# VH-VL binders against f1miw6: the designs that were tried, part 11

Target 1, 251 residues: f1miw6
Amino acid sequence: MPHFAKPLLRNIITRNLFNSIKKKQCLQYLQTLRTLQYDGFTTVYFGETDIPESLVTGEDFSDGYYMPTPTWCVVHAGGSQGWVPWKYRMFLRDELCIKQEDNLFFEFCDVVKKAYGKCAIVVKERRRQDATRPKEGKETEAQAHVPSVVNLTSVTCCPEVAKSYGHKLLTLPSPYNYLNPLDSAWSSLKWFIINNRKEFCLQSVDGVYSYQYILFSDLISKGIERINLSKWRTITTKVRRWENYYLGKLS

## First folded at step 4 (VH-VL)

Design r2 (framework fv_izeltabart)
Fold by ESMFold2-Fast, scan of step 4:
Structure r2 (fold): chain C 251 residues (1-251), chain A 122 residues (1-122), chain B 111 residues (1-111)
Amino acid sequence: as target 1 above (251 residues)
Amino acid sequence: EVQLVESGGGLVKPGGSLRLSCAASGYTFTSYYMHWVRQAPGKGLEWVGIINPSGGSTNYAEKFKSRFTISLDNSKNTLYLQMGSLRAEDTAVYYCARELYSYGYVDYFDYWGQGTTVTVSS
Amino acid sequence: DIVMTQSPDSLAVSLGERATISCKSSQSVLYSSNNYLNWYQQKPGQPPKLLIYDASDRATGIPARFSGSGSGTDFTLTISSLEPEDFATYYCQQYYSTPYTFGQGTKLEIK
């Protein structure tokens, strides 16, 4: 049944309402973050990024591959003080040793408390928290096995765990992800990988080849180290300018 | 049709080693997590470990980490359990089981093999 | 590790009678809106068979007399009217985290 103009108006109203809600959430986030900063909390951005092995090798499936290449998840945190003094983690996306209660976050909270004292830990708004799991058990086996599952294992950041160490956990609303300096750090890491992957070569040492995790870990470690304190200060200064803009515009 | 067939069980002395095999057919082997689950005579089910055939990542119950290794051969669609330093307590029927891989949907053992018996005795 | 405890260890039930089996986890297996808990049935000489997944959803082909309930740490499997083929051992299993763990089992016996 044809309709005229009415659906367009409803869609405009819905979009404007959504924008209004997200603006209020962003303003609340920024006001809370600034209050914590003034109260002596150190701001730390915690997150992860996915690095497909194809990004390292430069190969694609036109070479006759039938399956996607493995994807590595890199977990780290940083801020105006640089990378936190915590060993970054790297694991395959389907790595089964990652538990939902996640002992990594407990360790992380302890490490940053010892290094910085009380912290304001900023994480991205997780789409998974809003994701609807189909309850219909009649789904076919074929539908349950999608070619790629993007909602695989990730580090769980529990507010109660953070609080037990004296930290505050803040969630940055998804439309404002550019207020997260960690995303810029991840982009720099991926750019480093692309430009230095030619050096990711197998070499024999007494007839033995070190590769995969060790060599891949070395490349990633070098990329992380290249994002030094000076780079972090540049990135966080840009974020601070955007924060000031939005505090002025939204208040 | 999906089939899982275990083999390699038998009698072994304490301290010995044994390798179990699970031959899979009727589906895309790399699309499903594979598990080993054992059951001692007259006792309940005990989870041994898991492997992701796509990436090769593994996880084990703590009591098995130092003695058992799960591996696979994707060219043969076959899962292995390498058991070392065997003890009388390892006497059990060993099942391989397929987990429907669908994070965020359903996770359960949809197909099991018939089991292979391992007896550890002096 | 998450410890799964079933009660009772064994239950004698008459045909047509209601049977209830309890399962308790040492920590919550609830994440978001899902309970990471399954129920399996095992008959002598056979591998286990899935009955219930996500605490309350029946697997395909499982009769309506089987139902699962509960959330978080306390779960129940109910057989509303016992049939001859239902005499078996029943296991609960959590898949919330590794290591995956099973309850010790509940054996249904004819009364």
Scores: ipSAE 0.000, ipTM 0.387, lowest interface PAE 18.7, mean pLDDT 76

Design s1 (framework fv_acasunlimab_arm2)
Fold by ESMFold2-Fast, scan of step 4:
Structure s1 (fold): chain C 251 residues (1-251), chain A 121 residues (1-121), chain B 110 residues (1-110)
Amino acid sequence: as target 1 above (251 residues)
Amino acid sequence: EVQLVESGGGLVQPGRSLRLSCTASGFTVSDNYMSWVRQAPGKGLEWVGYIYSGGSTYYADSVKGRFTISRDDSKSIAYLQMNSLKTEDTAVYYCARSEYSYGYEDAFDIWGQGTLVTVSS
Amino acid sequence: DIVMTQSPSSLSASVGDRVTITCQASQSISSYLAWYQQKPGKAPKRLIYDASSLESGVPSRFSASGSGTDYTFTISSLQPEDIATYYCQQYNSYPPEGLTFGGGTKVEIK
């Protein structure tokens, strides 16, 4: 039996129009994913996470990620087979618009095709944001009805490109983020950074570490390597339990 | 390295209040589930409550309505406010962290050393 | 509320013996179970999570298995430093249900 301790999960179990629409989207996603898996598609979860430099230096901020601190965006993919054999990317937030000009998704699709054959590539549903996005906004009934699928902020994921390599691109509907094992991998990476940053810094003054890019990059690489095949199997097993629960409950 | 240190324990009379603090170092309390677990002298472990990374709190039936968990994210401190104390609340109180994993609170990976609360008349 | 029944409540064994502790849940917990070691005067330490995953740095003589409602924890060759009370804990609950520990097993040497 799945664990419902989170406020987000409580919202999913209410039976109003908004929840009905989201349940249907989740069921559709799960049924499509299982059909693809049955047909021999390898599931890979493709995503990004933000690593603020304050997480590496050890500065304690009251609002954390909202402080004006340089933030690095890490892009990778993984699944039950472990991390994909594709070199993860790391971009400074200030340069994200420039990096979107790279045809990175083409390279990704080619690499996973060579490694696994045809893949079901799962990305999280994201809204394109402008400066007026509500701080604590929830989807309205109208917004839940209208598909608003966007790519990662650093990488444009085109369904037609995926298809040209024999892949299928799937969007995991929000708010069902617990169906994406990559978010657990990102949490493990950040935990590794916090507990190991001292070994990768030049010096410490009053608990704040100085680093250079080479050491920072090595810290991130070591953190990613620590999330080995065994860890990925544990993470994906938890996701599989949630998928089975929702398939049984929502079908 | 990650550490948790409890403080605020002591002797208190039944019906009074006491507040415990749990100071975290090496991580931010808001990024994890922070739990309070107690152990009466010579007895087993009993979960008291937790605060979710998003701020929601949940409590064991034995303390619901009397105890409140909160946190100060800027100071990386979690609190347990204990009101209307009973002699049955006498215990060592531990704070513990669960690594957040996607709707699954992983089992407690980091524990504090505990602070003794004695409720007697 | 999920009830965890742990047995035995105490045991005495010799150094080198195989020790087995059992936990039974009142309903299926889908392998969301951890095992903790608590030495006298110390805080608990997690040894096992997700029913069978060994914590980094924990000796390989500790192992665990189980699924559904029945779970076991084993020390293959008891050492003097293993004198402690061991607890299982389930974390497959949701509000208003909370986290639940077993009653504990005190392990002593003969």
Scores: ipSAE 0.000, ipTM 0.394, lowest interface PAE 16.3, mean pLDDT 77

Design s2 (framework fv_acasunlimab_arm2)
Fold by ESMFold2-Fast, scan of step 4:
Structure s2 (fold): chain C 251 residues (1-251), chain A 121 residues (1-121), chain B 110 residues (1-110)
Amino acid sequence: as target 1 above (251 residues)
Amino acid sequence: EVQLVESGGGLVQPGRSLRLSCTASGFTVSDNYMSWVRQAPGKGLEWVGYIYSGGSTYYADSVKGRFTISRDDSKSIAYLQMNSLKTEDTAVYYCARGYDILTGYSYFDYWGQGTLVTVSS
Amino acid sequence: DIVMTQSPSSLSASVGDRVTITCQASQDISSYLAWYQQKPGKAPKRLIYDASSLESGVPSRFSASGSGTDYTFTISSLQPEDIATYYCQQYYSYPPDYLTFGGGTKVEIK
């Protein structure tokens, strides 16, 4: 019946409107990025990923007390030139500090200017409510109307700061994350962790793992290093294929 | 270690329903694509569908409208709800991790051991 | 619908032989292709991704190449433990996203 159909129709209309706005934003993003590339800007993708300790240990301590699994935030940047020659950072989610965020972006802009000259720095758009939620969480109707933010949860990315170093800061619209090669790099890192976590876990007895921070840092570093220049070129080539597809479809 | 364990298979009459479960351990199911792949006795592999990290689902044309994939992130379980079952749905059903549309990576790096579904009178 | 045509359907070879399997896509899939090994009674295992990238821990005797619509998988020196059915799979389609497998190639030792 019509009465029962009304909420579904309203939801479809809202979704279609949101999609239309995001398609326009995606096209504008792609056109701006290509213009900057033709103008000699080096494209670098700057982002973060969350690595829960449970990804490494596989399970909690069965013989003792339960503890919530800490989550590490890894921050790095890369592109067709490989990983940027900037020291990546790891933060415990619970210990993130705003002062460190501000210092990091200034340092990042300086480093990439010295390495590449003027850069187009691409950061993924995020919804304000995503700051405290798992990234895989669905966008609710309420979240669809929340203003988007350009900052990472770990680092404050200021357009003015980027510009002062000769850079341009671009926001990649959220539904088009497949245009971000960092997502592929993060997937490779997590895959490496899962397949090499035995190096991290010193001992497993009756399903209980011993957690060691020093080995965890080493595991993450090795995973990042395995994503070499050749891998980055493959990843960015795939992104460019998606860019060309959407430039053709949306224009 | 990463493990996927399927359950819920069995004998079912044509036209009826059956729900399969895939219990995952060693990773967060919502960070990955959770796929169902089936194999009829003596035949090849056929992709059935998946649920991606964001929660949206995609299905093969042969099952679209009849099968539904869902997940319970708190329990680390993915489900395949099979409605209006046909004899040609008889197969071993595998739960497999992976295929990220957004990044373009196919993972299928870990598979369960499969669960047999027989649709027969 | 992207159709994957795999050949041959079966082959028998001797230990140490070079074995070649071909996979043809009905349209250009831009190297978005994986190869899987399935031993009797077991779940499939991925050996190759992105048409030519070898999975970690997989023996170097396995290799693959190809682009566009034509792809090849090779075992340079067949071993007894390589007895299995091999499948190609495309992951190019967007949208709607359809994953399709080849029909499989059963590899046996003479």
Scores: ipSAE 0.000, ipTM 0.390, lowest interface PAE 15.3, mean pLDDT 77

Design u1 (framework fv_tafolecimab)
Fold by ESMFold2-Fast, scan of step 4:
Structure u1 (fold): chain C 251 residues (1-251), chain A 123 residues (1-123), chain B 106 residues (1-106)
Amino acid sequence: as target 1 above (251 residues)
Amino acid sequence: QLQLQESGPGLVKPSETLSLTCTVSGGSISSSDYYWSWIRQPPGKGLEWIGSIYYSGSTYYNPSLKSRVTISVDTSKNQFSLKLSSVTAADTAVYYCARSEYSYGYEDAFDIWGQGTLVTVSS
Amino acid sequence: EIVLTQSPATLSLSPGERATLSCRASQSVSDYLAWYQQKPGQAPRLLIYDASDRATGIPARFSGSGSGTDFTLTISSLEPEDFAVYYCQQRSDWLTFGGGTKVEIK
């Protein structure tokens, strides 16, 4: 018979230390971001989201088994100015080649500099894990002490490249998801997909997907367009209210 | 806990197909969390990545070996396998199987390795 | 393909000394760089991933630094067990390893 008290106590201590570290990281992030904003930097949130094909097709389980479906990664950026004037990207997860995406960050930095001048580019903290796997706490004690990853997994975001264009690259710590307006934008995109997917049925015909992938791209584009400047301003205003709350709570 | 073990013939004749199997124990190969890879090391030389497979069957091969390499997965046996065709003396190496974490469509570093199996190509 | 060049090829040091190993990429690999230790007759052991993050169970004397094309593995004070061959590995464009650096006892 196992002894239950020892694992529980250890996990509680690790979680409390992790939470303390994350609170300090969040406070430093918010203070840095506000300083940059007062210095005239435009805040731009750069991120990605995963769209499983099952979200588009509404697939049911066959014979009681869950069959993983291909997952598409959508990359875009936005802020109080709306979506950045940069063409969003969409990649198939299982076929992703990071080298193909290295030039995208150079292009992105150039585009936002021309559009907004100097920017504070905010990327969400991500550990190197499958995007579709639910995150469970306390997998290892060592993970509580590890610094967050600053780069999107689909796109290499080099701080030196950002700096060469006059930008600053910032990492938003997990678990402060309410500080990222992109999460609200992505939720709106997924809601649009769910409500409009019947018009864009993705199916294999004798193993040929060319036409269906074009329809999938159109669905994504329409969903992104639905998130207009007015909606972005509403979302970013709510984020600023959360920022003020956390600044008060964490200081 | 999780262990990888290579198996297959230690001697292969020139022009034949080298066939190796990696058995995964202490965990499931049907996990969306991991890639499974083959890496080789000729005697006295460095490491060379051969290819990787995801449990769905998606494969990534070293471009220099792509025309000769096939990697497959058998989830019912908790195994994945390597076939390297048209072998020559240059294919003599210790062959390792390894695991890497799946991270948004690409693999992370190799955190668990098999012990390696020496394959000699000779008559 | 991305070529990783490790230097020096051989590093002769005494226990207690600091070891500094270099890995240079032919083009940027961002921070997608790992370090491995290999002892004779054994499989490689992961030391560092994402340029600077220590793998589970790796002693604090091992540290990694760098980004882009220039990377360093540092062993702050060599223990007898640290005399081995060290390889860097990138995963930015396919997967390639460096030629290795042998750390040997003087």
Scores: ipSAE 0.000, ipTM 0.394, lowest interface PAE 17.5, mean pLDDT 77

Design u2 (framework fv_tafolecimab)
Fold by ESMFold2-Fast, scan of step 4:
Order: C-alpha cells, then structure tokens, then sequence
Structure u2 (fold): chain C 251 residues (1-251), chain A 123 residues (1-123), chain B 106 residues (1-106)
C-alpha cells in the first residue's frame, strides 16, 4: 500500500544520510588521529563498561524492580603501552547516573602527561540519553556543532581540561566500534569474570555486603591484570589494520 | 583574600547595551580551577544566572538570555565583562559577578561574590 | 530548565527556635544543590553545597539534607544574625535558583 511505502522510504533516506555523515566523521577522526600520532602524541583509549552482578552470579533477575541486579561501572584507559598507570575506578551505576565524580578526568590527564607526555585521548561517541550531566547552556560557536564535553556515565571528559595538559580529545564515531581497542579489553574482562565467577561467588548473605563487595572488586582487579601488555599490543595492532582498511575505503 | 568588584554605568537607556566589568583581585582569573559568572537580581525578586566564562574564552549562557548576552575575559587585566543588548525596564537589577569551581565544563555553586551593582534601565 | 520551588515563602520565628526550609526540584538534581543566605543590601553567602556539606566558616547550627528532588535546610537554633532570605540553587544542569524563603522575626 502507498501508506506503508512512504514511511519506509523516509526511514531509508534518513539512515543513508546518517551513514554518510558518520563515514565523513570517521575519515576526519582517522586523519586527525594519524596526524597527531605523526606529531608524537601517544594514543590512549579512555572509557567505561558496565558489569552487572548477574554476570558474576549467573542469575536471571527478570522480575522488574523486584530484586534488580546492581550494575557496576568500570572506568579505565589503555593503548599499545598497556593499561595506563592510573588506578581504574569502579562505581555502582545507580549512584553514578545521579552524581559524577569530580576531578577524575583532571587527574587522568595529569597522570598520562607524566607517563607519556602529550596524548591523543580517544573516547566513544555517546547519544544524548547516555550523558549524565550535559552542558545545556553552552554558547560558543566552536561548541555549537561539536560537544565541548564528552560524558561517560562516571566521568565528564572536557576538551579544555585535556588541552590544558597538552592533550587532544577525540571522539570516535559510534558505528566504527572495531576502531576502539578498549572494547576488546572489556570483552576479555567479562570473559574472565564468567570463567572465574564460581571462585568469587557474590551470593547475597544478609549482613556481609562489604565482604561481597571486596570479593567482586578483587575479581574485577584480577580480570584487568590478565589483560597484559602483550594482549594490548595484539589488540592495538588489529585496530591499526582496521584503521588502514577504513582509510583506504573512505578516502 | 579573593575580591570581586563590579563596575560600569548605573543607568542605561532602553534599547541600548548594558556593559559591566568585574575586576578580580587577590587571585588569578587565569586559574584552570574556576569559572567566572554574572548573576542578576531584579528589585524584590530572586536570583537569575546570566552566564559564565572560563579563562580560555569558553562561555555558557542562560538560554533565556543567550541572544542578547556576551561575556568576555581579559586575562592581562584580570577582568571579565558582560554585555547585554537591547535592554528594557525588565533588565533593571542588581548585577553580581561571582566565581565557581571548574567541573569538567559544568557550572557549580558560587563560592565568592562581588558586592553587586544596581543597573537601572530608564530614559 | 530545572525549576526549584521553595516553601514556605515566609517563616516567622523567634530567636532560639528551629527553622526548617524546603526546596523542591521539578526533576532529580541528585545532590547538586547549594543553599545561600542573603541579607538586605548584601550579596548572597554560600552556606551549604552538595546538599549537605557546610561551606568554610559556616556555623554548625546550619545543616542541609535531602537528595533527588526534596531538600531541606535546617537551622537548629536561630541567632539574631540568621534572619535573612535563603535561596537554594541547583547545578545538575545550568544554574537555577529557588524563589527564596524569608526567615523573619516573630
């Protein structure tokens, strides 16, 4: 029917326009990143992942709000040099969605400057609904078309803060997830949790939640440690191959 | 001790541009730790945030005022300034400059305030 | 914008009495809420930030509580210098202030 064809066509046109814009953004991202690398910037990928406690317990909490599964947000950064020498952070997601940690990105920028010098800090593009506390009142022309901050659930990444330490903050367009080695590191962490969770069982026992938290934190720490420098070099080499492929296809 | 002092004409004619300057003493405006803001209070009414500036020149404006407001910073003079165009009687208020902590580009609470300067819009 | 509603508009009390001031947000502001005191002819003075933390130099009789949408400023025992207008302010988004509560002598 004509009515059905009209909405489908509009949706296809919208998707094609979105895809063409994202391809252009990806090309610009890759060209900018490569230029910074040639100028001596160290590339570090900064991000977060959500680890629900059900991943550790293996239990299904499909009962709506009745005994919801708590979700922990883990924040870290890494690159071809391995994990950055910055203490990773872990936050309960419900608390984090409400209050972001002050000064964490500031501290992060200082740590990586001391460790590596000037860095190209790469964060993933997030949708507006994914941002916890956006700058609603920003009014510079430079910020009208590009976000002045990139909000992780736990941390707001401000380009001005990065620049004050000599860094550049880059946003990786969302459709090109294979260009982010941190996603592979997060997959390795979750795989480690699944295969080792029986030894660190977080069974809910009334009055021992602090002990359960310690066990969970220890499991996460061990999983992060297993993603060593050798694994990071393998992951980042694979990303470089994908970058070269995309540069060849999009240029 | 940190001091903020507003200065500028106390009378502005309707349709003209209101111009105020805040002079910072006892501290540097070129601090990466702070934003600098303008807040106003019409006689007998509550407080309204106008906008804020970082020493880099990055600005954030109240959406209700953004078409009329410009804030600038002069780090060499340790000053920042407000321009509000096309004023009307509704813009009559005590204008305060204030400081707030830098939080990844977010506006925070205001820990230091100037004494305020009354600006009357009348012919 | 986030709207803050303060109640009551006026609170009439005597020195030594406990004052309880309310601030309600139109949507959750977490604990990104501050309280200010303003006396006639003076600039506002920061009392409380992050909903419950006292600013430097603020007497212990001032306390803040609450989270999300409902916040309270408590003055445990009013001193003569505490009779003023009190404003709440959120910074979960661009800053907005409440309409104020006037604490006046009975």
Amino acid sequence: as target 1 above (251 residues)
Amino acid sequence: QLQLQESGPGLVKPSETLSLTCTVSGGSISSSSYYWSWIRQPPGKGLEWIGSIYYSGSTYYNPSLKSRVTISVDTSKNQFSLKLSSVTAADTAVYYCARHEYYYGYLDYFDYWGQGTLVTVSS
Amino acid sequence: EIVLTQSPATLSLSPGERATLSCRASQSVSDYLAWYQQKPGQAPRLLIYDASDRATGIPARFSGSGSGTDFTLTISSLEPEDFAVYYCQQYSNWPTFGGGTKVEIK
Scores: ipSAE 0.000, ipTM 0.394, lowest interface PAE 16.5, mean pLDDT 77

Design v1 (framework fv_bermekimab)
Fold by ESMFold2-Fast, scan of step 4:
Order: structure tokens, then sequence, then C-alpha cells
Structure v1 (fold): chain C 251 residues (1-251), chain A 122 residues (1-122), chain B 107 residues (1-107)
């Protein structure tokens, strides 16, 4: 299973996934984001990616045997200014490490306020089906039902917390999540891991398959560092061009 | 039923202090941001303060900054407004209100209390 | 701070009239605007959120429109229970600010 295979932005546009509700949600998202940007908000994309240990070790279960491997969740944020000046987090999913970081989103909002002022914080859509509301879609009811709390796998993003720092929390509608430049950064990180894992594995005193947090975190840190300001500007510029295309096409 | 009930208003002298309370029922209080909004007799609405769901973040209108303190006790479902160095211009009905964060795009005050009057004796 | 200018300050109308109230923000606030109705001696009641979304339980004769800096609340056919004061409120940034109010009075 590929760890970073995503459809190209071009393929998303050419397929034009003719869901009128999602098109309207995407248009509203883009218009809202553009208005915030013109009002001086700095756009920051906040999210996570999963790094299974098998990506680092190169282990292959092609013989039909399944042995689950631990998965690490990396949380960071970035935009046209590069990675935010906030310490990225890394959590092992079967450990409850997030309990030590209960105020993670508060700290994040404070850091980006100090660095950039007011921010438009963009996260991926995560929704629950509301069984108590009418099942028939109507124009007013077809608008995005955003949970009062947006839950990522390891971090809870609360709109009221963002607003208490002067920020706005926006949700990018699925399937348009590929307008998130952070996803391109995550692909670059995973590609860096694949191409550099052998060097780090050879440094393990316990052998190639002995996984140590310190060694793994060093690999992740170097991969993140390689996605520099120049790369971020390239990625965000391409996303902005596609945003402009969608604004013209969907309006 | 969802309900907010204010208490603690009354007649005060300038320079004194008052503590307002707002008791919430019928919803999970700890999941919502809470606001104080006031209205002087015969005048319009004025936003006073907000407190985040866990009490860690607070914001105030410039007119009350440094004099008023918003706080909450999530174990008792109570919102507070501690008003110090009261001035004649603080005369108003004080409402507590809940933010509707359900849609993630804006704050609207979907539930309001009945209001509690703060006034001054000469 | 974002200033909200509401017009008119009062309007005299009769039952069945179409009433239009406007609200102007000193800065672009996208659609982060709500409209409230307040009757004498009562707390305000939410009518419209996100500039144009009707709150559950509010009659369909109420509608909101606008984006950016200019917003309008419309009552298509005024009813006796609609004589009240109406307020707009921006939720774009702290501090939140209200318009000065528009009193809809019986002619």
Amino acid sequence: as target 1 above (251 residues)
Amino acid sequence: QVQLVESGGGVVQPGRSLRLSCTASGFTFSNYGMHWVRQAPGKGLEWVAVISYDGSNKYYAESVKGRFTISRDNSKNILFLQMDSLRLEDTAVYYCARSEYSYGYEDAFDIWGQGTLVTFSS
Amino acid sequence: DIQMTQSPSSVSASVGDRVTITCRASQDISSWLAWYQQKPGKAPKLLIYDASSLQSGVPSRFSGSGSGSDFTLTISSLQPEDFATYYCQQANSFPYTFGGGTKVEHK
C-alpha cells in the first residue's frame, strides 16, 4: 500500500467530482479564506501524518503474514512563511502520549499569534452524521455541518480556542483536501524517510530492526528541516494558483 | 432544557466591587465558550468579555479591561464576572450568553440568560 | 476595533410592510455577522447567523444577506410580534461589537 500516493490537483479538477454540496462548500471556504487573507490574516495549515515503522524498517509482509507495526503520528503546521516556529509533535498511537499535551492547541495558537498575529488556521474536514436532522438536503441545510470541536487523530482543535487568540479556524472540505499544502510537505517527508532510512538504521546498536525513539525522531527532524522556506513557497504558490482556478470555475 | 440564569446584581456605590454568577443547565457547559454582554438603560448592547471552554483564555472590552475578571467553574456549571472599581457608566443589565460553535464558521449567541441589573446609589 | 454602523436608528412601519435594516462594518468581516431581535424587558434572541442562515424556530419572513462590509436584514411582511429592536453583531475578531440597534416602531 503506498504511504503517500495522492491524486494530482489536475486530476481532481478534470474529474470534477460533481457533488454540488461539496462544490458550494469549497467555494465558501475559498471566498472566506481569501477575505481573511485580504484582512491581514496569515494562513497556517495545521495537521498530521501517519508514519508506520514499516516505512522506516522497509519490512515487507508479502508472504501473506500480517504483523501490525506501530504507527507514529507527526503533528505540525506551515504556510508561505515556512514551518511555524512551534515545536512539532510526534506521538506513538498505541501510547497515550497526547495526555501529556492536553493544552497542545492552546500553545500552538499562542505561538502563531506571537509569530504572525491573527491567523486563518486551516484543518481537514472531519464530520459526524447527524441522525436527528432531516435526511433530505436543502440549500440552507446542505452547508457544512462542522463539529463544535474538530478532532484530528492526536489533537483536538477547538474553534473557540482559536478565536480567543484572534484566529479563525477553517475546515477544508473533502474531497478538496488536496488544496492543503501541508499534504505536499508530508509527501516530501515520507520520501525523505524512504531514501535515508538505511543510513539511520545502520547506526542502531540493537540492529537494523531495533527501533529507538531518539534515532527515529532524528530522522523525522531532518526530513522536516529539509522542507525549507523555498519549498514551502513553491508549494503554497502552486496551491494558490489552483485556488484561483477553482474560484473562477466554481463561482 | 437549555438554560442560563444570572444572579448577583444589585445596587452598589462607585469604587466598590460586585460578583455576578451565571448558572448553566441542560447542556455540557465545559464544551462551550461563554460571554458577558451588557446593556445600559435605554441603550444598545455592548460586549464585555469571553472565556474559553476550559477557562484558560479570556478577552475583555477596552472599557472594562483591568477592572473586570471573567472566570468559570466547570464542575459546578457556573460562569462568573468579578467587577472591581465600579463606575457609574457600568450601570447596565448584564447578560451571560453561550457561543454557538456548532458550525465552526462564526460565533452567534444562541442562548442568553434573563439578565441581572447592576445600578448605583447616589 | 471593528465598528458596526446600523441604519436606520428607527423605522415606523405597519403590519404587512417590508422592513429593511442595514449594517456596515468598518472592516471586511466576511460572513461573520449575526442578527438579534430584542423586545422590551427581554433578552436578545438570535435570528440570523453567518449573515444569511436562519436560526431554527425563526419565521421564514426573516432573511439576511450581504458579505464583506455591507449587510441587510429583511422582514418580508411585518407581523405584530415583530415590533422590536434589532441588532447586528460581528464575530470576526475580538472584541466582538454590536451595531447601535434599529427600533421597528408601530406607525
Scores: ipSAE 0.005, ipTM 0.398, lowest interface PAE 16.6, mean pLDDT 77

Design v2 (framework fv_bermekimab)
Fold by ESMFold2-Fast, scan of step 4:
Structure v2 (fold): chain C 251 residues (1-251), chain A 122 residues (1-122), chain B 107 residues (1-107)
Amino acid sequence: as target 1 above (251 residues)
Amino acid sequence: QVQLVESGGGVVQPGRSLRLSCTASGFTFSNYGMHWVRQAPGKGLEWVAVISYDGSNKYYAESVKGRFTISRDNSKNILFLQMDSLRLEDTAVYYCAKEPLYGDYVSYFDYWGQGTLVTFSS
Amino acid sequence: DIQMTQSPSSVSASVGDRVTITCRASQGISSYLAWYQQKPGKAPKLLIYDASDLESGVPSRFSGSGSGSDFTLTISSLQPEDFATYYCQQANSFPYTFGGGTKVEHK
């Protein structure tokens, strides 16, 4: 145990500093969000969740036995108005590394502007990692890039793009996951999948099980539909009250 | 400071009714979901029922569904549990418990009352 | 219903010991798990919520970890006031369910 004293002390110091910084960031986030809401901005939570095919099959792998399980990334947004009238996206993780849809966030901003007017778009703070493969050559240098990006794992969100549509982009600090109603929506989706997976069959491909895309996307769509306007209002009201709790505790 | 005080427990005969009350203070009662949790003597905790902050949503454990009714009076800061058709297996200390999160979607209990004992005459 | 299984049902320990209590859910519950401490004749007290978040006023020797179906509560250096029964509780779906409890008692 004495051998590990120095690493443990550094971890304690780092956690304390991190927690202090994150509390300040959370307070700033909440104050900014409340000001925007007062100014008539509609709050919309934009994010993603990972759905491994093993969640549908109920399979797990013990220690010492590893088999790659295809993972689907679902991207959607919602708020007190319900799910946004934007078609959710679903991608295989491997596919996201090959194809980037640079226009997804532009399309999203346009759709929510037409539906709600000016919006406060909330995204979760994520571990910084470039999901995009580096390109080589002068062609990459000639391409326009969006400044001040906030990368979701699969979708690039840019504050300047949001601003061009009259929106504001806000980052919800980790670890305050209970301030994101989208996490509750994702939990409901995963519970729907677990309870309805019997409707779908596995297909073996090269020794790895996968679901047919059409059937899997139908399952996801049904799960999303179950999270109706009434449920969204309940979830967002609950988040609003968590925000009040944190504002009182952090102030 | 937050305080929850239960009352209404006592000795009852099987098949009869009893109403428990929980008086809340130190927080805005009407903003929080409330729960009843019971514990039989020498045994573990068993969740009984929940009521949303506004009283519009309720849920019950299967063992008490149809026999117990949870309700609240937000003007008086009181939570109730109406217990009908009482059985010997309902013998327990009954705690009222407060959510830190408003509503009934995901709940933990940040404050508990001291409990009120419901037992049966032989 | 989601069954919560705690291990061990009891543990004998001395002041200064490291105590680890485990809780297993019969279904995935994400991080929607809380830990409570109950002393004889008293109401339970919230220690940890959302699997790993320490409730205000709870000593830092208490920590929680885990997600999905397997969770642990750790007391890094047991103090005299920590001899009690500990319960896990899932908050993922109705009905909410508690583990059977783990009694931490003097060796």
Scores: ipSAE 0.005, ipTM 0.412, lowest interface PAE 13.3, mean pLDDT 77

